# VHH binders against Flagellar brake protein YcgR (ycgR), part 6

Target 1, 263 residues: Flagellar brake protein YcgR (ycgR), of Thauera aminoaromatica (c4kar8)
Amino acid sequence: MAELSTPSPASPAPLDGGRGDELEKFTLRGARQILQLLQDLITHRGLITAHTGGGHSFMTAVLKVDEERGRVVLDPSPDPQANRRALAAPRLTCVTQLDGIRIQFPLVGLGEGQDKGRPALFAPLPAEMLRLQRREFYRLQVPLAHELSCLLKAEDLARKPVEVSARVIDIGAGGVAVVVPTGAAEFVIGGTLPACRLALPDGEPIELDLEVRNLNRQTQRNGTEQLRVGLRFAALPRAADTRIQRYIFKTERALNAKARGGL
Short names: E, the ipSAE of ESMFold2; O, the ipSAE of OpenDDE; V2, 0.75 times the mean of E and O plus 0.25 times the DockQ between their complexes.

## First folded at step 15 (VHH; framework vhh_7pa5_2)

Design n1 (from m2 with G53W D54S L100T; at its last look DockQ between E and O 0.18; V2 from the best seeds 0.00; counts 0 for: pae E 12.1 > 2, grease 26.6 > 24.2, placed apart)
Fold by ESMFold2, look of step 15:
Structure n1 (fold): chain B 263 residues (1-263), chain A 120 residues (1-120)
Amino acid sequence: as target 1 above (263 residues)
Amino acid sequence: QVQLVESGGGMVQPGGSLRLSCAASGFTFDYYAMSWVRRAPGKGPEWVSTISWSGGSTYYADSVKGRFTISRDNAKNTLYLQMNSLKPEDTALYYCAKDTGYSTWEFDYWGQGTQVTVSS
């Protein structure tokens, strides 16, 4: 597996504990659910990428679940070096998908041995497995030409109301990221901005409540400062969710068509 | 629903050739890189080859370089693998796999496979 041991162009890393509170609702912790999901991977011949760290990974599959011993049994790599790296790693991060759902789970305590005379890798059953819909974490980079904006109802330093029209730089099912000049308003992580307005090209703005999730100050090359504000959608009506997903889908499709056409 | 259907497998003598096909449906085929992956008897899955969404770039495992050629026809939603100079070690169930586009070499859908058997 030489191609798996050599990094390709930069790609997103496996999802792990850095998104803890956002990921908890997608985490399976029940023994029966975990066993069934592992069995589904076996039944559907799930191709698993096992990440060992340091940019190394190998392809594997779940051969079976040994409930009696509380272990999952994996196929070893045909590359002996990949197997040695896996056995030396303190943790494998296994990533795969079933029917558009991303599945991720850690394995610790990996060992090697035989299963009915065949070489195999063994690990205790994972205590948790993550199941994610792609739409829950996908973030479309908004084309500048769309000029998407969000009117934020925020407060200044003196706690006085201000309205800030912020450019939307990315959008997903769960929220947006915007940029504003520094000093345009005061933002507090965990704070709520009620009755903001998200302007999509396909109709009237969507009125929604936003929660500030992250802030990143940026100093541009010319000394100008801006603030990147990550905003989560509060309870989002189905109609609004549908419009956002439609925008994301159409825009991604249009961007892909332009990349193929060279215009 | 995403569907990948492999065909073109069979029995062949060492040194022979086969051409595998994979008919894709249920997704926008030319948005995604596509791969061939194989599973030999008693072994786990092994990546064989990948082709970019446009067909402009191709990649091969060292074990098949110079013998196998991946291609795609985006108008027909079909992926191909031309396999020449086949060896007994190429005996495997060959799968067509859709790349997620999220991380290199991560696959979200695959077919049931087509069997290739190389024996004397």
Scores: ipSAE 0.000, ipTM 0.420, lowest interface PAE 12.1, mean pLDDT 80
Fold by OpenDDE, look of step 15:
Structure n1 (fold): chain B 263 residues (1-263), chain A 120 residues (1-120)
Amino acid sequence: as target 1 above (263 residues)
Amino acid sequence: QVQLVESGGGMVQPGGSLRLSCAASGFTFDYYAMSWVRRAPGKGPEWVSTISWSGGSTYYADSVKGRFTISRDNAKNTLYLQMNSLKPEDTALYYCAKDTGYSTWEFDYWGQGTQVTVSS
């Protein structure tokens, strides 16, 4: 009678955040902390984007924390297809914010049922919740006068290397948003742009790798089409990070001073 | 500090119209796509509509397509939702939501919401 060793529940895959060591300080793993944070989400009626994979997501909210059963209750989507995707997904990535702090947590083992006679989604309590401080998600709107630019190394439609000088419209610790002329290059979400150069006012350009995270085609008032590209810093040297943070801080301070009627 | 303040909600009869407004502050409004999300009683949040930063592109949920129109005035930092041919199913708390700028359909800020009630 071979004791079928019940496979130990696979440790939830680490949140696809940056280098595991840096995120550790922002990751809640304590049951009490997790419960409290979930309760806070309920109290504040936090909107949650639940990612099901494949570029699909739906809006949800935490309805209840069932401590006795060790589960979280979520609002189902009004879209049955979204619910099917959610239930079929091996993992949901839930993203929300509370008091301007980004919160991300995985849910695994999603099921459907009823809570008080209403359709609901159920999942075991998350094993971890990532709480990123405001500073990490803060995006500074770059003043036009600063003329921040990023030289993008990309490819054209013919997959020929092209360099595109892009204006930086916002910057944060995690990345930049830039605008480029439509057709200047082909961008693919999830694609990496190696050896790009970010120009800051305080010195030499920073060489860095960028990951395309978002693409948004926009038509300007003058009829010109532009592409807004959201870019994540894929690999940022510590020195570069420090420079970026310094720039953000300095600029923010200056803007705030100006807004208060200062110089 | 980012602030979003929704207004324009109220009670209306089926077939009626409402115009919601969202006053935005604390960020460069014309850099971000903006969205409306609603939450009906006993239901989960539902995406309603999104407008690009320039207003050049608009997106609608199938449930509101042809009835609702999203627009924005970037000079006034204001988002609008014109709701026509309202139905009881449109009864919900309507939120204005700011796009994160990093990922599609993620929001980093939303308001307190404005209540829309469609009832005979």
Scores: ipSAE 0.037, ipTM 0.549, lowest interface PAE 2.8, mean pLDDT 85
ESMFold2 (binder alone), look of step 15: mean pLDDT 83; pTM 0.837

Design n2 (from m2 with T50D D54E L100T; at its last look DockQ between E and O 0.02; V2 from the best seeds 0.00; counts 0 for: pae E 18.0 > 2, placed apart)
Fold by ESMFold2, look of step 15:
Structure n2 (fold): chain B 263 residues (1-263), chain A 120 residues (1-120)
Amino acid sequence: as target 1 above (263 residues)
Amino acid sequence: QVQLVESGGGMVQPGGSLRLSCAASGFTFDYYAMSWVRRAPGKGPEWVSDISGEGGSTYYADSVKGRFTISRDNAKNTLYLQMNSLKPEDTALYYCAKDTGYSTWEFDYWGQGTQVTVSS
């Protein structure tokens, strides 16, 4: 049966579309690969979080693949409003896990109908499916108490050197995201920031080259404007890589200890 | 210094099997996706297969899907390609390649390759 039978964990959020070129190598586009993966979801009764936009989502499952019609069949929500939002959405972003592997795929052109006399949602087969292990998508949310920072050696509008101390908000194996005050420096997507310094709690700051991958203006809840800068590590030295991985491991361990019993 | 050393190539009859290995050193192996790429005589490079750093995600070119299996042993820093049902068109120099981590199909290091020859 394709019904929601397991306890609902916290809903997984879609991976940020601003990282799309970094995720391309994990994207399946072959029709046979996509069909096989959808069949695996059916076989294992994978529970899917379907995101409709505006912070709304609902739980669903793939009931079957109609190969002759080239479409996928999903369970509708028991909440009629969730179904209306799904049918009105320009796309449905589906997220799930299969045996520890994160799977994400879009559905476009969602419609409603019946399958074996029961209400169902239908969509054309997705043109792509993202499939990756935790290490390939994980970003540690940096605890504010760590005051993790990165000294950026950037330029102002006149191409004059300026140094900006940026707060690191997340860190992963391939880069960091930082926040700076709007106007602190000029950043260009694709631009390289040489000889920046990442300050980890242990030892001396790491000197590394960074590449600007995305820029997003953010308005904080108090109305303050900040710039979120997505930065990729360029040619990361082996020692630096080891220190970053150690920081992530130790921080995860400490956070898990607090969740279990306060330390 | 990054080093990638391929081995396991040889001459085999059509329908036969070979297992290629790639010994990696000089970088944190399990952090990076790895690829097999081949170059047939008179042809440009052709992507064959990818595997994620943890080994859970694998991808194949249509020409080899169902016949080749990529795998890795992160404890031994070794990448593998099991090649079954070999055809004469699989004749090529096979390279393992390290992904840069920036975008798909960008490699910063590859080995000298190991020759696979499929003929009667």
Scores: ipSAE 0.000, ipTM 0.100, lowest interface PAE 18.0, mean pLDDT 78
Fold by OpenDDE, look of step 15:
Structure n2 (fold): chain B 263 residues (1-263), chain A 120 residues (1-120)
Amino acid sequence: as target 1 above (263 residues)
Amino acid sequence: QVQLVESGGGMVQPGGSLRLSCAASGFTFDYYAMSWVRRAPGKGPEWVSDISGEGGSTYYADSVKGRFTISRDNAKNTLYLQMNSLKPEDTALYYCAKDTGYSTWEFDYWGQGTQVTVSS
């Protein structure tokens, strides 16, 4: 009786190293910048979702920045269980938004204590804070069950036109990541793939031009090599943009609902 | 510019009822899930309820389940929270919050809040 290991709820995909370069542009590491941003969160009374792992999270807020001790003070959850999970977690992933900009930062070394006689959580100042200014940088992991595909019009090594059906693994307002067999086509970063077709579940494929932005070779568990291709929407009609956004929102909502029901 | 304006708060006795409203503007209202979040004095923020963009799905915190009802009128860009059987523990500042669309319980905008006080 093979214990069907219930797929661990999808931990927010580690910021895959390949997207690291793009994210680096939006990552604050300066102590002064970090302090200022945290202070801004306090000033604006920004609500923070703190992820503790395993699909668990709680809402908090930055109460205070203690520069002398190099720590941030957070509101504890009204749920003692959430606080226990937070304290047990090796890392918190904090997510918030300020002025329409998504902010994400890790906290490590969480402790509990009191601030001015009130229960509080304490953590060292984050070493980095990510500011995502553009929504187009968000990528929804496409559920396998949706089987999104993109027909890529590319060239082979001989510059012969080839069509490659690629599985879409993530999608955002600004583009898609796809997986193709190694050797299926030649991709050049900065190159344009014209008249590609993105298949969404809600209707006819969308014709669009794609720009190659990233290439990453991956070896699967079975030893098969695949090429992950990051693609930007070079020219997206407004109607197509609306469809893509709707799909993303609908899918995200469904995933969230499922995650809540599993708790 | 995104604006969320809460109203309908007040003082009620235990067992009483209130209806909160949130007027939304500056975004496509029906594209986003909306939430009510509350903050009691000396406590952290607590999620209360949310509703999908189309209004087809609703969720409630265990603390309010069976007593509170979230709804929305997309034609009016308005979110509602009907609160029945109110308890002293429900005393808090109640916020209307817009979902970011990125993840669960992530909010990019919230109002100034409306105060709900339940006291004998």
Scores: ipSAE 0.022, ipTM 0.302, lowest interface PAE 6.7, mean pLDDT 84
ESMFold2 (binder alone), look of step 15: mean pLDDT 83; pTM 0.830

## First folded at step 16 (VHH; framework vhh_7pa5_2)

Design p1 (from m2 with D54S L100F; at its last look DockQ between E and O 0.42; V2 from the best seeds 0.00; counts 0 for: pae E 5.3 > 2, grease 24.6 > 24.2)
Fold by OpenDDE, look of step 16:
Structure p1 (fold): chain B 263 residues (1-263), chain A 120 residues (1-120)
Amino acid sequence: as target 1 above (263 residues)
Amino acid sequence: QVQLVESGGGMVQPGGSLRLSCAASGFTFDYYAMSWVRRAPGKGPEWVSTISGSGGSTYYADSVKGRFTISRDNAKNTLYLQMNSLKPEDTALYYCAKDFGYSTWEFDYWGQGTQVTVSS
């Protein structure tokens, strides 16, 4: 009986920070704006994934915003171990979605207590909340009919350089998600893969540097294991950005046309 | 636009069974892991189960392990949750949730939920 191991929560992807300057445009720091957004999360029953570090996370929701005390009230996990990890963590990274917009915010100084006789977690109000509104974070799912590949320059367990041909499953202005065979290379979150090559249909491959943001192991129906790797464009030339955007636009248009019965 | 629509909830007696369905649209269904999350009134959300995009890998919370089975039909863009040996503590609003594409533990979309009530 293969012990169905709880999916090891992928280490919280660092805030998919576009260029530091671009993230500032999407960061809310106003107290009123933060309060409103938290209230909206309550109203819409937002599901929040709280990352505690070390690849651990738990599901929570905002129960209440206490303006007088300057704190947010969260649901605890039904897992006592998750709550212990949360309380021990120097920082929680909370991720959720509202109206199609990804929201990320940190919580620091988590404590436990009771709200109306029920167990609850408490934290000071976040100092900032990131709202990722831009199409820049849109990920186009790559159609099977139009396969994209990315040649990854990585290292194996022995730190020997290896090249891995990866299939691109989604692409956006900020990066790509790819799938590779398990064991093809060793990937480290936060690590940089230099001089990789992204193959687009419209010309020569694009050379670019990639940063590893997420890792997820999956077993295929045929029993083969694959690794999904989330990659950020670490350095993207303007010309490359233009080509990627053009591809995304063209493909999206084609998909929409097909969906409308036009193709 | 991504849409997730849950169905199949209802009222059952302890020991009974239900099968939930989630109809997905607006994205390439088989590219993403899908999950069930439940929330009981006055309680926080609880992860229930996850299935990989291909359906080859499944994961369960300890609280439902051996009783619930997650599955998917990628040709129909539908996610399922077979719930057997239901208990009163399983009473909750059950949400279908889509993986946001980087981690199977983070979700970018979820439905309105379907109510499951287990009571004598």
Scores: ipSAE 0.662, ipTM 0.872, lowest interface PAE 0.7, mean pLDDT 86
Fold by ESMFold2, look of step 16:
Parts: structure tokens; C-alpha cells; sequence
Structure p1 (fold): chain B 263 residues (1-263), chain A 120 residues (1-120)
């Protein structure tokens, strides 16, 4: 009997089709662009996470592009169960980054074979590849010393208005993640929190509408229960976007200066 | 610019030990999970171990549990892999890889690697 695969740490979910038309502007469909990007992955030995569905994934790399046969050739996993799941999957979603640019592409029709006498996986060339710049997915981990906060205008279970001052734990061009005490308010994925106020360390609070994207219950080391709320900025005005980008850039630069120089 | 430089590889006999180091620069080291990944001859990349940004959580592939220990020194911006009871199957090029920031599997940067060879 085949041995069970070794569990890996949690892998990131691929970007899904629920972001429909938003992702289309970052989607490459030109054959020349796709071939060049695959070659870049080969040249830089890109480490790829290949998602097989059901929360399973494995690590791989592109070995070559076989243009004559119209296919990509991938490294097999050392874990035989991961290879079996990949071969059984209707779709393999590959995710990686090159120099901070996130790359995602589907492969269908995965098969096994040989490449120069060594086992390999292969699939037809992808019809599309998603390419996201850092701004489009990056989240700065906010230093505790900044005490960054967001005033949330939310509701309790009885739908009564409540205001919750939430600590911001990460921030990016598209949103924030905050923590609140468990039970401070009712949050519903997909719900909108209008007229919230994001307080950056310097300057005036930013008024913005937020959409709840995810919720995660957390227990801190000291036993305290809190709720992590992932929030998306709705239609962020340029002035607000500029202030958020300035904060991210300044903070990242300051943190990097400390890391390079030490204390 | 992000740099990850591995060292400490070499030749060792079965049962021996090695300690790998990864010097990190160009980013705020303690905010990111870090991983060791290896590529054995004729095989694809294999995840070996991951450590959280604080160092409070560690994860290992079954093939190395009990023999390898991942650690980090956030004051020195250095990631380590202590490898004990080495076997010939541990022969591989070992790289450190930087997690993107809130995932333990999406890597945005990795080093060139250090070779570990276990043979008698």
C-alpha cells in the first residue's frame, strides 16, 4: 500500500474566479508572452506551488517547454501520493513569484512520462497566465509600535450600530487586516462597512468603505481570543491611495534600513 | 535588494551532521516565515522545513522529522538548519526560501543553494 503523503504547512489559495473581470486586465493570453514567461521560470529555477484541489498542493518547477509537442514539462514530486493527486486532478493551478511578481497559470490534461530518461510530468501549454505586480497583492506587516488603527462602523447581532476601534496588522494597496476582540461586532463575509476611518500615524484619518473578505478566530499566546478581519478597500480615491502607498513605502524603507544596518 | 546566501554545505559520511546557514538581507527578516527546500539528483524540489517569523512555530517534512531542526536568529538575520543522522538520501542542493508575508508556501525569493553530499 502507498504511504500517506507528508502534510505541508498551509499553502496560499490561488486567486479564484470570484475576482472575475478584475483579474482579466492582468491575464496574458498571447502565445509569445506565455512562452517567454515559462522560459523565465525555467531560467530562474522558479519554485512553483501546484494546487490539485481539496486543499492539497505540491512543489514543482518547469523543466522545459516542448514547443514541438505543445507542452510544458514539470518536475515530479518526491512524494508519490502528491504525484497521484496531480495526475487525478482535473486542473492543476500553478502559483509562483519572480522578483516579487506573482504568476499563476492553470494546467489541464497532466500526464506522466520521461524526460531524458528521468520521470517527469507534462501538460499542454497553458492558454493563459496571470501576472500580478507587487502592488496588486502585497501586504505590509504593520509594526506594533505604529499602533495603526481603523475605526469600524459595524453592527452587533441585533443589527444595532457599533463602532469598533481595530488594530491594523497588515495593509496593502487593496485592503487591511485588523484584529478585534471576539464578539465586538457581527461581521459577515461580503458585507460592507461604510464610512470607516483608517488612522495612519501621521496625517488625517482616511474615510473609506470596507468590504469584509475573510474572518479568522485567533487565540493569542496569553490565551486572549480575537477575531482577524480581512477588509478590502471599496473604490479607493486617489488621494487616499496615495497616502496609503506613502505609508507602506516609508515604513518598509525604515524597516529595511534597520535590518541592513542593525541597531 | 533581497539577498539569501546559503552556506555550511559539504561532504559528510552517513550518520554525520551539518549545520546550514542562510544570511538574509534586503527585507525585514523577522516578519516572514522562512523555509528550507532541497533538490536531490533526478528529483524535483522538495520542501524540507518551515519556521514562522517569530520562530514560535516549526514544521518538517516526515522524511526529516527528528533528525533536522530549523531555527532562526532574528537579531542576526540568519536562518539555520541543523541536520543530524544524515543519510545518503539527504544528498541534495539545499536552498532557503522567503515566504511572501502571510503564507508558509508562496515564495518570492530564494538563494542559489549549498550542496550537501552524504556518502561513504
Amino acid sequence: as target 1 above (263 residues)
Amino acid sequence: QVQLVESGGGMVQPGGSLRLSCAASGFTFDYYAMSWVRRAPGKGPEWVSTISGSGGSTYYADSVKGRFTISRDNAKNTLYLQMNSLKPEDTALYYCAKDFGYSTWEFDYWGQGTQVTVSS
Scores: ipSAE 0.194, ipTM 0.664, lowest interface PAE 5.3, mean pLDDT 82
ESMFold2 (binder alone), look of step 16: mean pLDDT 83; pTM 0.836

Design p2 (from m2 with G55S G101A; at its last look DockQ between E and O 0.44; V2 from the best seeds 0.00; counts 0 for: pae E 11.9 > 2)
Fold by OpenDDE, look of step 16:
Structure p2 (fold): chain B 263 residues (1-263), chain A 120 residues (1-120)
Amino acid sequence: as target 1 above (263 residues)
Amino acid sequence: QVQLVESGGGMVQPGGSLRLSCAASGFTFDYYAMSWVRRAPGKGPEWVSTISGDSGSTYYADSVKGRFTISRDNAKNTLYLQMNSLKPEDTALYYCAKDLAYSTWEFDYWGQGTQVTVSS
């Protein structure tokens, strides 16, 4: 009876797709804006995934914003171990969604205490919050029913070239996230995977170079381990870009049509 | 616009049963995994159960395994949670949530929740 280990929440790959300068456009640094966004998260009962590093995360929510003390109050995890990890972490990366827009913000200086007699986590207000509104940061989640694959040209531990067929879990204008079996290849953040092949449904695979932007070991809900790899399109030919954009658009349109009762 | 509307919550005695429903709209329902998440006062959100888009796979938290059953009717765009042998510890606001990815605890949409109270 394989003890279905509680799937360790996969650390969301930081949306590394935008040039640092482009991300600034979507970064809120104003105190009022930050407070408003946090309040919105409270109002909408936002489900937040807090990443503690090392592939660990826990689900939380903003309970309260204390403007006077300049702090945010979070729900603790029902898992004591997750709370210990959170308190030990130098930084929490919080990820959530609001109205389909991805929100990311860091919290540092986490402490534990009580709010109204109940256990709570406390942190200073975030200095910045990233709100990704533009399509360039949009990632289409690839439905299981319409699988995409990417053939990765990578190296193993012995630096021997290996080809790994990876399932694409999301795709955007700037890159893809894929999942591979643990141990299938060695990936280095910042490394380039040359001449990879992205299979789209509308024709021959697209050859492209991919840059490794993030790595996250994830325990699936079924208890199996996999590696999530965030990949940036390093050199994307114009024709390839057009095909990718077309695929995204077509897929979104189809999904929306179906959602509206269309065949 | 994506909408998730939970219903079926209420007050029950320990050992009782409830069936929650979630009406989904604004997206291709059968293409996405759906989850139930609950939030009890003084506790952070807790994942309860997930079902794949095609209903081929179901997952449960250890705390509810054997007592809760997740299901869906894709023709009706409705998610269900059958809760049996309810315990006071099951008292929480229950959310229907659309999974962002199968391997993550990230959701892109969730409802307002339905309150479940288990008390003598």
Scores: ipSAE 0.716, ipTM 0.907, lowest interface PAE 0.7, mean pLDDT 88
Fold by ESMFold2, look of step 16:
Structure p2 (fold): chain B 263 residues (1-263), chain A 120 residues (1-120)
Amino acid sequence: as target 1 above (263 residues)
Amino acid sequence: QVQLVESGGGMVQPGGSLRLSCAASGFTFDYYAMSWVRRAPGKGPEWVSTISGDSGSTYYADSVKGRFTISRDNAKNTLYLQMNSLKPEDTALYYCAKDLAYSTWEFDYWGQGTQVTVSS
């Protein structure tokens, strides 16, 4: 699919809920629960982004569940390189949504074969599925007009301190995603950026420590290159958390009101 | 929250035309690229077309180039797909999808789809 825009080269965005143990309450591990959720995806014809690692992904769907063999059947990509990456990957991270609820699950042991005479991908049923049925994992897409920014205190390629003003493209309870020009600073997954400043439109900037969770190199449709940086809030004070959630709530209300008004 | 509602599907003979619409709400429509994606019976999703937020750039899958035209009306928060010279291979459930600004193949929202059936 040469005309299809290529997937971002970076890893999937981090979950906003924070620590991995917190996600256990949203994790389905029972075989019956997993089968039902996969069937719901089939019934509602859910679209799935499958991340193969190295910042690559492709669009797929669950075509069926083969209960007798304990397998899910996925549609292969029309791009043979995407299929090769998927088959070589130690894990395929599938991300989708159903009725506005984010669903995420790993597939391991992916294989290639045929289903009803068509090429298909097969994997054992996932051992777990994440059904994020909570608002705290929500990520607001920040309107451009709000000019939400975050001043990052990072290092350049020569390890010298630099400050980078980055536009916030989404925000949730657990973090933000920002974009910066490629080469503006060096970011390392797992690295900490202390004393950054998040500028909300109606108040003083919030000083907070950020942890780099993912990096996405992207070529915009206009040809420019940017780096998408997924950042987790470290120890977020209650007052800062309240301001962030209030911003999200007010912005959602404003966007919904504009949509209903037809303006 | 975000809603995308497709309409305009139906049954049509080969060579016919249809225009699909997608009513969008719950987000600032003109900030985002919008896409049409289709899923034929028993197959996985196939990207069809994408239009930038300002309507300045349009992109099409090779299978529909010259036959389909994507457009948007940002004042009405509505995405369109004009489909001409329809073929049986175009039979599918067509989704309207909101693209992410920094990603060209990652959707965060899509509708329930509208069915297009092309048969003689």
Scores: ipSAE 0.000, ipTM 0.348, lowest interface PAE 11.9, mean pLDDT 78
ESMFold2 (binder alone), look of step 16: mean pLDDT 83; pTM 0.830

